# Miniprotein binders against q9h3h3: the designs that were tried, part 32

Target 1, 235 residues: q9h3h3
Amino acid sequence: EDGFTAEHLAAEAMAADMDPWLVFDARTTPATELDAWLAKYPPSQVTRYGDPGSPNSEPVGWIAVYGQGYSPNSGDVQGLQAAWEALQTSGRPITPGTLRQLAITHHVLSGKWLMHLAPGFKLDHAWAGIARAVVEGQLQVAKVSPRAKEGGRQVICVYTDDFTDRLGVLEADSAIRAAGIKCLLTYKPDVYTYLGIYRANRWHLCPTLYESRFQLGGSARGSRVLDRANNVELT

## First folded at step 3 (miniprotein)

Design O2c
Fold by ESMFold2-Fast, scan of step 3:
Structure O2c (fold): chain B 235 residues (1-235), chain A 91 residues (1-91)
Amino acid sequence: as target 1 above (235 residues)
Amino acid sequence: SEEEIEKIVEEAKKLLEKGVSPELVAWFIAEKLKRLGNPELVIKVLEELLKSGLDPEVIKRVAYMLLIIYERQGHEEAAEAIRELLEKLEK
């Protein structure tokens, strides 16, 4: 029966991608309009399916901000899957390196930092900071989930265009921390999702490529970022 | 277009036959249809996949996704037909 519940959650996630998005698109909208847009659509108040008294009367799948340089490319997912099957058949070792090469070959390079926050002022403040960083060019793209009817934490996703670009991934982490976010962040490349690599996979690969933990200290404030795939401290 | 839907159905069917999870394939379908400006056609693609002769466990998961969509949209008759299909497949 637990499998049925997991399928329900997966179906709800797909529905979110299909439902209308509330988008601030900096490619077509002046940056001066952002503050008004953020005030109109705070994620703690935007409801997933619309409710009387919320900012939305209709379903909302995601609330998103697109940067001026945003150019989405999902890559060749079908070619990636075919190459993955061939790799498995070849008997060649399955490692983070071979997955990285597959992703590069098929142009499936995007990934995202994920953070989970409870509905409320802290979520709205964090989202506003991230949205400003996107519009100002410090981040490329971000989205946040609306408030679920059942409640629970909401997720902010901050995308980078190339998971192999460690400096870009670390710059995104720094911008997220500058927005006041102190919770655990996990980075997932889309290639791992497309190949079905999850926590308990038979290749013993970590599905989270990078992990960021906030660190408190005297003059040294910031985060510790770990490359989980290679077990290497990046900071 | 109808030709574009047929192409998406064939691509989705091939991914499912290769063992890609139905949830990932549904995401792939949704993204591709959004790019084409027709996100509403996901329902039609999923309906065609139910008729595709795929493994029953895969069909159950596709049917369940379609059930959630129909329930959300208030299509009660369509939702009931999927519940009947799921009951049949569970036997």
Scores: ipSAE 0.005, ipTM 0.311, lowest interface PAE 10.0, mean pLDDT 79

Design O2d
Fold by OpenDDE base, second read of step 4:
Structure O2d (fold): chain B 235 residues (1-235), chain A 91 residues (1-91)
Amino acid sequence: as target 1 above (235 residues)
Amino acid sequence: SEEEIEKIVEEAKKLLEKGVSPELVAWFIAEKLKRLGNPELVIKVLEELLKSGLDPLVIKYVARELLWIYLEQGHEEAAEAIRELLEKLEK
């Protein structure tokens, strides 16, 4: 994926963030209703623009599940942006460490595990597993993109509160694997998105901090997690 | 169409207020404008965005993104219209 493709995907995601969401909120809705909601709104059938015959008649940006412990906190994104502009103007070297410190200083610490799946049963099954894990409190919040008209891959995003908390990131990977998901996972901090840092950026920053690969017969986690910045296996 | 333009402007302002980068906001706007499908309408929206008090940098990025989109889609007339607008913004 070249820089332009990554920018385009980010634009699509941002546009989707502003459209209506289909949300199951476990804080207000009984867990017993989850199966009926999943059956009503399977991600492979929910269309981005409410196509005829889809479960949705109106545009849907995302399908999301909020856990009991979910509390939206974006931190000081404005302060982060101002500091980032000042840093660029200073001509100082920009490193992953610099971005980490900016994120910490401004409390912009959220990140997400990402998985890309083709529309169909495997996607719907993966989403159902994630949704259950969220409602059961193993995960805090997740979202999945609706089906595009072109039938491209859909993305599931599983969030963690702090990308600097390695243990929390690894625990989320374990919960995703426990839900039966075997595909490749990549972890991206939201700070990189807020600052417009995508693949092939001029600073040569990798927006993917971690990569998780499923492992058969391995440790209790069922995955190998690679720190992409340091090229070190964490598991 | 005016209501849709106002909505896009309001959403863009809200994103900027949240601290989203001008580039990312521009891509958001471009994605919304891409859906309008009418180049004349898109140009009109860009002109309204210029009047809305949005950062000119955001509008420049929107125009650049739309130029790319229209070139990729083979909409040469639309691409040329955006190019002319970009030239006006750089003056």
Scores: ipSAE 0.032, ipTM 0.453, lowest interface PAE 3.8, mean pLDDT 84
Fold by ESMFold2-Fast, scan of step 3:
Structure O2d (fold): chain B 235 residues (1-235), chain A 91 residues (1-91)
Amino acid sequence: as target 1 above (235 residues)
Amino acid sequence: SEEEIEKIVEEAKKLLEKGVSPELVAWFIAEKLKRLGNPELVIKVLEELLKSGLDPLVIKYVARELLWIYLEQGHEEAAEAIRELLEKLEK
């Protein structure tokens, strides 16, 4: 009979990627229009499948802001998927190192800082701060999930170009903190998302590479960043 | 209440028997427990679910989800209690 699996969550994520997105594109839209756009589409009010009482009557998969210099580069996702099928069939160990190698080979290098927040003012405020940082050039691109039927937490994703570039990952973390974000952040490479590596996955991999915790230090606010796989502090 | 705990255990068992993954079952339970609001009450209910026969694997996934949430909220005492529960499950 029909049952649910961890693949069900992956299917939901893929459906969101395939549905229409609400996008503020700073490459073609003046920065002066951002505040009005944020007021029109607060993520706590935009519904996943549309509702006459919400800002959208049609399904929305993601709400996104593209920076002025944003250039999409997903790499060879098709080649990655084929190699992943071969790896699973081979019986070879599936480790962070093996997945890193697949990602590098197929140029699937992007990754993202994740924050999970309940629908409401704090989510909308955090998203507005992130969106402004993207439009101002401190971050490259970000997206936030719409409100689900269940009313669970929503996720803000802040992307970097290369998860193997630790300096770039740390610079993005600093920009998120400078935008006033104080909650827990975790960093996930897109290769893990494409291959369905989520929490409690069947390969027993930690679904995130880095963790960032807010800390106050001297006259500047910063964060402590931990490499989850190696259990070493990067800052 | 005892009846509410029994219903959660029975519902989880039925979902697992139908092939729903332990991870997805854990997500539904974690969402329900979060609505209680009080982290100490949430931990007590989680321990009662374990005592009432909920699959330890499901409890582990629920506990991991709650650990991340309590760490994010800065609730160190609740996070530590979850870590202790996870350590007991490994034995």
Scores: ipSAE 0.000, ipTM 0.087, lowest interface PAE 20.0, mean pLDDT 78

Design O3
Fold by ESMFold2-Fast, scan of step 3:
Structure O3 (fold): chain B 235 residues (1-235), chain A 91 residues (1-91)
Amino acid sequence: as target 1 above (235 residues)
Amino acid sequence: SEEEIEKIVEEAKKLLEKGVSPERVALYIARKLKLLGNPELVIKVLEELLKSGLDPEVIKKVAEELLKIYEEQGHEEAAEAIRELLEKLEK
């Protein structure tokens, strides 16, 4: 949430990562089981900490779908963290360019398209579309947050393996749009998440690299993508 | 480890100073200690938070939320230690 500090958002992300995940893994589970799994675990009903009347009695950090070709590669996160501490101590400017350089050096290349939706029908429908695209091979992997105890919007994260691969980032955007999603999307490299770069960060960095807006009247891609750092169209 | 406990305490203190709820800070602490394999060190974390200069009433709320978590998880000995700490804070 935009009102919270970077430390608060990092602590929430860490807690979600450490709690159990509900996973549909297409590498080991037949695609024919997806519809039943989606019906059992709609994200608007799965609660973050478990609740009477929800599908879960235990905490759930994330609801995720892994594609058949999914092969996780987080890179050298330990080396990234050490280099980040050294960078902060050095007095060297902290910019998108220096963060990109750290990410490349330590092979921390993954990133994600983010969409924020209120709990309800539209969220569940959007998630089902994304999950099908993952199982069918148009996307690699995705996850959605469970419903928070205090309420608020939930986030769907659609991952790509390399944030520096512009074509791959744009192809993921196209697949999201093909799934019927029309809301604003923003793209965030995982290096920013690992280093705690959120809105209102100390370094005044934009917390996302790209934004995608649905085009009324349509286009071949279904959206207009902007590079936020350079203020240039990627279409 | 003692150094890891200090990091947990420092982060929890920062979160509380910035207005993060006691419930969420308690979840952060519980998960960090579970990941380290030492959930019983919750009392050490709470004692260090009490020494940190933060409002004791805020830390008491964190302890109350941790008690709920530990009771639910079946950590009976640690839960009893938290209750004892809460009783001392009332006095």
Scores: ipSAE 0.000, ipTM 0.112, lowest interface PAE 18.8, mean pLDDT 81

Design O3a
Fold by ESMFold2-Fast, scan of step 3:
Structure O3a (fold): chain B 235 residues (1-235), chain A 91 residues (1-91)
Amino acid sequence: as target 1 above (235 residues)
Amino acid sequence: SEEEIEKIVEEAKKLLEKGVSPERVALYIARKLKLLGNPELVIKVLEELLKSGLDPEVIKLVAFELLRIYEEQGHEEAAEAIRELLEKLEK
């Protein structure tokens, strides 16, 4: 049954990406307007499909903040997908290294730190901290899911432009921790999302590349980061 | 109409041949089917897609999006028909 779950997740993700987004764009909007925008659109109250009792009457796919330097680059996703089909047909080994090379060749390099939080004050406070870090230039771009009709945890995604740039990924983690975030973080390259590779895939690939855990009085970075792909402690 | 169904099937095949992802093609089909407004016609289009030799993965993705829409609209009979189709595709 895992195939149905993966396909359901893909369909839901596509619907959210295609529906309207609530965006604070620091490239065109003064930073002084951020606090009012955050107060108007707390993610615990914004509903996925709209409700007269929520801040939105119409569907919202994502709530996003774009930094001043944000320049979207998805790479050659079509070329990636064609190369992936050719790889599967070739009978060659499908490994994390092979996917990494396909991603590099087709410039599909973006990835994201993920945090999952229950609807409420803690989620709204975490999102406000992330949004301020984006507008102040410590992070490039972030988004948070709206509240689902049946409830469940919401997700904050903090993007980096190159998942192969370990230093850049770790700098983003540091900025998230500096913003006051203490929950578990996991890092996923977007290449896995574009190829439909989820936890229970037939190739036994782990789409989670890094894991970050908050540490009191520990490292100067405020966290312990594990490279799950190579099974190595980075901090 | 029957003619509109044929057009959707042909458009989907062309997008897949051009390397558009199954996920994007499925979303395109689901949106086109929503515009038809008739749940019975929607089920018929999904059956035509299955008979056309399209990847079952695309049909499953279309079915999940339509299931979400019908559940939201309270069309429980249409939602149940989609669940039955998904059960048949699992093998």
Scores: ipSAE 0.000, ipTM 0.113, lowest interface PAE 18.2, mean pLDDT 78

Design O3b
Fold by ESMFold2-Fast, scan of step 3:
Structure O3b (fold): chain B 235 residues (1-235), chain A 91 residues (1-91)
Amino acid sequence: as target 1 above (235 residues)
Amino acid sequence: SEEEIEKIVEEAKKLLEKGVSPERVALYIARKLKLLGNPELVIKVLEELLKSGLDPRVIKWVAELLLMIYREQGHEEAAEAIRELLEKLEK
C-alpha cells in the first residue's frame, strides 16, 4: 500500500529532474544579480506546473544556484550500475561497506544535506541564505523544489562533492547553520539514489548517513551531528 | 614543520579573537592537521594547543574529529593515541 504512494512519488521526482530548471549560475552571472533573481523567483511562489499569478508560466522542476567553483562530477554512473548488477548476481553480501566501495571505485561521491520547510517567508528566507552562501563560496551548489500544492512542504538540497570526506560534510553543515538554518538536516549520498535504494529496500540499508540538529550553546550556537549508521555524535 | 605548527596555532587564536565560533575554528584546525599527513605531528600540535591557552573545548572537538577520521581510514595506532589524549582531557 505504501508501495503505490512511493511509485507515484518516484514518478513525480523523475518528471521534476526532466522539466526545465531555473538556475542562477555564479560561474557566468555576477553576484550582484543574485538579490534580483531571488526576488523574481522565491520558491514559495514558483509553481511546479506554472499558474496565473506565479513567476512562471511554464513547468519548473527545480530552482538551483551554482557556485563559482562548481564543477559537476557525477563519476562513472554507468560503471557503478553495471558493478551493482554484477554484485547482485554474484550472491556476495550487500552492505553499506560494499556500496561505499563501489561508489569510491566508480568516483560517484557526491551527497547532499536535505531540509524540508513549509511554503512561506521562512522557506524563502532560508533559500536566500543558502543561495548567498553558495555564491560567496561557502557552499558549492544547492537546489530547492517549487511549490507543488497548498500546504505541501518543499525541500532544499545542499550538495557536497565527496560523502566520504567527513570534514567536508561537517563544513557544509557549519555553513548551512551560519546561513541561519535551524531545522533538522539529513545527509544522503547520491550513490543510493543512482542505485534506486530508498528507505524501504530489500537489503535493509539506511541511505541517511548523518543527521544535524541545531543546538544553542551557552555563549554560542552550534549543531550536533550524528553519524546515523554508527549512532555516534561527531560534534 | 615547527613553523607551520606555530602558524596554525596563531591563526586559530586570531579567529577566536575575531569572534569566529569555536566549532568552525575546530573544523579549520582539523583540516589543517589532516593536511600535515603525519599522525605523530598531529598529536604534537594538539599538545601545543593545550599549552597555548586555547579553549580546551576547541581542542577536544579537534581531537574528536581526528579520531573519527583516523578510525575510518584504518590508522589504528593514531586513533588510539588520540583516544588516550581525549581521556586525559576529560580528567
Scores: ipSAE 0.000, ipTM 0.339, lowest interface PAE 15.5, mean pLDDT 81

Design O3c
Fold by ESMFold2-Fast, scan of step 3:
Structure O3c (fold): chain B 235 residues (1-235), chain A 91 residues (1-91)
Amino acid sequence: as target 1 above (235 residues)
Amino acid sequence: SEEEIEKIVEEAKKLLEKGVSPERVALYIARKLKLLGNPELVIKVLEELLKSGLDPEVIKRVAYMLLIIYERQGHEEAAEAIRELLEKLEK
């Protein structure tokens, strides 16, 4: 509202990161406990700011599952931001290639496959499939947003360590499809999130690098993956 | 600390002088303030930014972002302090 849409979205994202998370950590918790945890905290019922009628009475920023091999590395985000401001004031072209180079220089390499689903059975079923794939070792880490007071779609984020490793990104897509996910997926490097590259950015960049669409009776891979910037099919 | 507050103010001024947009400077400041994690320090920095002669649009954008965060987290005292800052900026 009030003409500060980008600021509003950034504030909401920061608040979610700062609020407590509900985490199933496969590094310390037996896989046999996952089904009970998923039943206790279905994302369609967990509320963003708490409610006596929901599984949580206190705020929850994210619901997350960490794989056995998960080792968080955000890189040098401060150095990335400083270099980004220098790039903007230099007058040099801002392209996917220049952003990629900044990300590599500052080791801000993580990225994520995104899926947006309405609250309900399909969301909870999709999240359960993703969570099992993480605990079984086919994916590294994932999180899902809780239900907002305003309603609207919830997002599942499935992370990969290195967005520049195209094979790794494609392998994550395959694992998501193998988990039974059939909805549209888009892939966004975390560097774009840190630098504020959203749908309507001033540099006219595609806010995501890849798009994955489920193939009904089609490819052995289960999906078609498109490089959105270059309009090239990868699968 | 006092030194940390002064550094943030000086960096914000430097970015504006270099022609970085108010929108971008606001996002930069908000992210730095998030890392500090201390609402009292955050409010002090905003008050010093107001006194420093920086573009009011930058300060208004930062204050708006922090207001949303504090309201969502139930920090009523911090949220009210930010509302007072926004009212002053509108005059």
Scores: ipSAE 0.014, ipTM 0.433, lowest interface PAE 7.1, mean pLDDT 82

Design O3d
Fold by ESMFold2-Fast, scan of step 3:
Structure O3d (fold): chain B 235 residues (1-235), chain A 91 residues (1-91)
Amino acid sequence: as target 1 above (235 residues)
Amino acid sequence: SEEEIEKIVEEAKKLLEKGVSPERVALYIARKLKLLGNPELVIKVLEELLKSGLDPLVIKYVARELLWIYLEQGHEEAAEAIRELLEKLEK
């Protein structure tokens, strides 16, 4: 079932990436238009495949906000995938360190903080806070999934340029907390997504690198960040 | 250089006096040090910042951040040097 689950998740992710996106691009759109855009496209109401009565009649894969300084860099994903196949056939150990080296070699460095929230006001409020932080320059780029037909939780993804830059990852966490977000966050490098590292993978790897929990009182950061693989506190 | 090290120390002191947390000051400093691109040089600069009067608590947070980065990058010798610095500071 592990193989089937990973294939199914990968297929769904690919379909969402290929379908049209609703984008607020702060590089070309005045910040004054953000509130109207957020009101028009609340993620709890935007449907994945379109629906009469929702804001969209056609499929939407993602709802995204691009910051003023956003400059996408995907790295060499094809080279990464070829090297991954070679690694699997080489007999070399498959570990977080090995995957990290593979990502660095092929410049596939981006990663994301993930938060999963039920459809409703709290999701829409959280997304609005994140979107404002992106437009104001505290975060670089973010996206949120539309509402699935069967219901279930939606995901907000807040990206950083380089998952090996732990400072950058921690700064993004701080900016998310400063935006008023109090839910659990987990951090996943995009290399894990490209290589199909999900829960119950065959190498028994943790599918995320870090976990951030809102800290009630006492912490200047507003959160406690844990290295999940090593069970070591970073803050 | 000595002048650049003194500037970092003074900027850190000003931020702490304004109420910015030691951890946030440390994140700012660690980012600057990471950009040097040579772990051996980073460690030497960090030791020089300590000698120049940078708050030891800030040094602890900077060293902790750099330790994890170097361990993940496979810079074992640099990671060990930072562990030794941390043990000395916690003494």
Scores: ipSAE 0.000, ipTM 0.163, lowest interface PAE 18.7, mean pLDDT 80

Design P1
Fold by ESMFold2-Fast, scan of step 3:
Structure P1 (fold): chain B 235 residues (1-235), chain A 84 residues (1-84)
Amino acid sequence: as target 1 above (235 residues)
Amino acid sequence: SPEEIREEIRLLLFRAKWLLLEAERLFKEGDPEKAKELLEEVLKLLEEAIRLAEKLGNEELLKRAEELIERAEELLRKLEELLK
């Protein structure tokens, strides 16, 4: 299947973050250049480790679009890691609440909406819609994974500044839906990524906080958002 | 539904635009045979987009499709001159 442990997934994420990124930075590049950039670097064709037959000959970790107002803030990841080690050795319960408190204390607040799509034109179309929303100011920043050699789905990540700001998280979901995205979305705080919280974690924590399903209905946003931990609909 | 048809038209236009830009790149890089092959796909996608846009009565999408077909036909003309 996937066959990967949490350690393997964390290692893959770290390698991608360390490899070069292809970036459209709306802070320094005119919006009129976006269409050509998207055509040059469609995520379905950009290969993870480079290939003479692809748009890239060298490794690419991520393809990203930065909005005009984007200002990165990763917080104190070192302090978070130290506090996490102390928590694990303390014998105190490891719960969503204690992880939330660690994130707040160390200012590691960013999070992201995730969508997984198979390589192809639908992925490229979805990415173009997200990228346009970022450049037009409806979203702050987004990235998409390149195509892996072994195949499989690629992931689009749409970031928000603060996972504890529920309104901001829901507004990002609304903007994603307005961009034409209809697939399942899940929301994951970056603190979980830094601490290696994935599906099969030893603490039995749900690795995502929210789920969004497309639905054209009475809601103005076109989606239904669920708080996964409490099984409560938010929209 | 009209919304689903509109989204299908947008997807067709996106695919056509992406392939058209690829065909233009291949033409510049000296692969006119491959560029022509992609243009044939572009024209088929745009024909379907025009058909759906006309049925939907959406003049904006119809105009976008017509602009792309004009651009594709111009590149095709250049390729046919080169390959003769």
Scores: ipSAE 0.000, ipTM 0.099, lowest interface PAE 22.1, mean pLDDT 81
Fold by OpenDDE base, second read of step 4:
Structure P1 (fold): chain B 235 residues (1-235), chain A 84 residues (1-84)
Amino acid sequence: as target 1 above (235 residues)
Amino acid sequence: SPEEIREEIRLLLFRAKWLLLEAERLFKEGDPEKAKELLEEVLKLLEEAIRLAEKLGNEELLKRAEELIERAEELLRKLEELLK
């Protein structure tokens, strides 16, 4: 995907963040209502703009599930951006280590496992598995994109609190695999999104830190996780 | 809570800044119509950020929102001149 396509998709995702969300909040809604909510709003049928005959009559940016332990905290994103602008002006080398230190300093530590699936039963089933894992406390928060008019792939995002906590990132991968997900997963820190660092950026930074591939009959985790920065398998 | 409001303002300002950068990119690449659509969204985000910052009494966040509005309005003027 050309750098232009990655920036365009990021702008579309940010525009979607502004539209109303369909949210199941486990902090305020009984877990027993989850199945009815999933049946009412299957991601393959929920449309981005509220098309006639869809479960939603109004535009929907995202469908989300919040776990009991979910607390929204994005850290000092403004301080991070100011420091990033100053760093670019300084002409100092920019490395993955530099971004990690900026993220730590400004407490912008959130990241997400991403999976892309075609609209249909497999997507809805995958989302239902993730939503249950969130409500059961195995995952903190997840969201899925609604169906686009063009029928393109939808994305499920599963968040972790700290991209620098390798154990927490691996535990989330394990929980996703336990929910029955077998597709390719990529892990991206939110700091890369917040700094406009997409694929094919001028600094040659890879925004994907980890890649998870499903493995039949192998490890107890059911996946192989690759550290892309170091080109080392973690599992 | 005041902390939750501060976080919401920060998220709004973040979203606004990146959509503004994308609008600037689209303008340079020759898609002024899409750039204008993004700028209209930027302005809505910043208006909400200002409202919340005023409610919170946070002068720093208010100033940052105002600086982004000035930048967005300047780009909007350039787009409107190009689309006439």
Scores: ipSAE 0.016, ipTM 0.274, lowest interface PAE 7.8, mean pLDDT 85

Design P10
Fold by ESMFold2-Fast, scan of step 3:
Structure P10 (fold): chain B 235 residues (1-235), chain A 84 residues (1-84)
Amino acid sequence: as target 1 above (235 residues)
Amino acid sequence: SPEEIRKEIEELLKKAEELLKEAEKLFKEGDPEKAKELLEEVLKLLEEAIRLAEKLGNEELLERARRLIWRAEYLLMRLEELLK
């Protein structure tokens, strides 16, 4: 049963990545056009497979904003996948440390802060704040899922280029908080996504490396960040 | 000839993408039975496209076919869950 859920989640992720994206690319589009674009494509109204009543008549996998300085680097994903297959057949232990080394060896270092919100005004407001932070240069790139027919929660993903760069991960958290986001944030390295490691994985790995909780008055940053793997506070 | 095989693959991919979009529309509009029928046809077209692309050794066409098959398989999973 958990196996079916994991397969379904992996299939959904692949379909979303391969379907067309709605992109505001600050590298080629003036920042002054962002507000109109956000008004045209609020994530609570953009539907996954299109609808005459929505802004889109065609499928949309993701709604994304690319920063002016954004330079995509996925690393050697093919080499990572081949090495992962070899690791699984080798009988060697599969641990967070082993995956970290695999990611470093193949330069698959990107990761993301995740926030899950119900469709509605709060989601659209949160996304607008994140999109503005990306266009203004405080964040590099972000995307948000379109609305599924089932009306479940949508996800905003805010990417950093290196999950092993703790300072960079914390600076992204600070920028998210400065944008007015107060919900729980969890950080997942893309290596886990490429290898299909979700909550109910067979290796019992926690897919979340970091967790951020809003704590007004508790710190100058407005949040506390926990390293989930080692159960230690970073802030 | 290699050129004729390339054109055949491109036509198969074009037809598969058009039918896949129609199947997605039918799924959205509440006709899952008809969507499944079209999706089965899409999968047959993509299987042939992959076979020819592998024979031709064209990685770009093979990648295009693989992208469509992942999308088709996702829709199939959703339809099978809905229809049981």
Scores: ipSAE 0.000, ipTM 0.143, lowest interface PAE 15.9, mean pLDDT 80

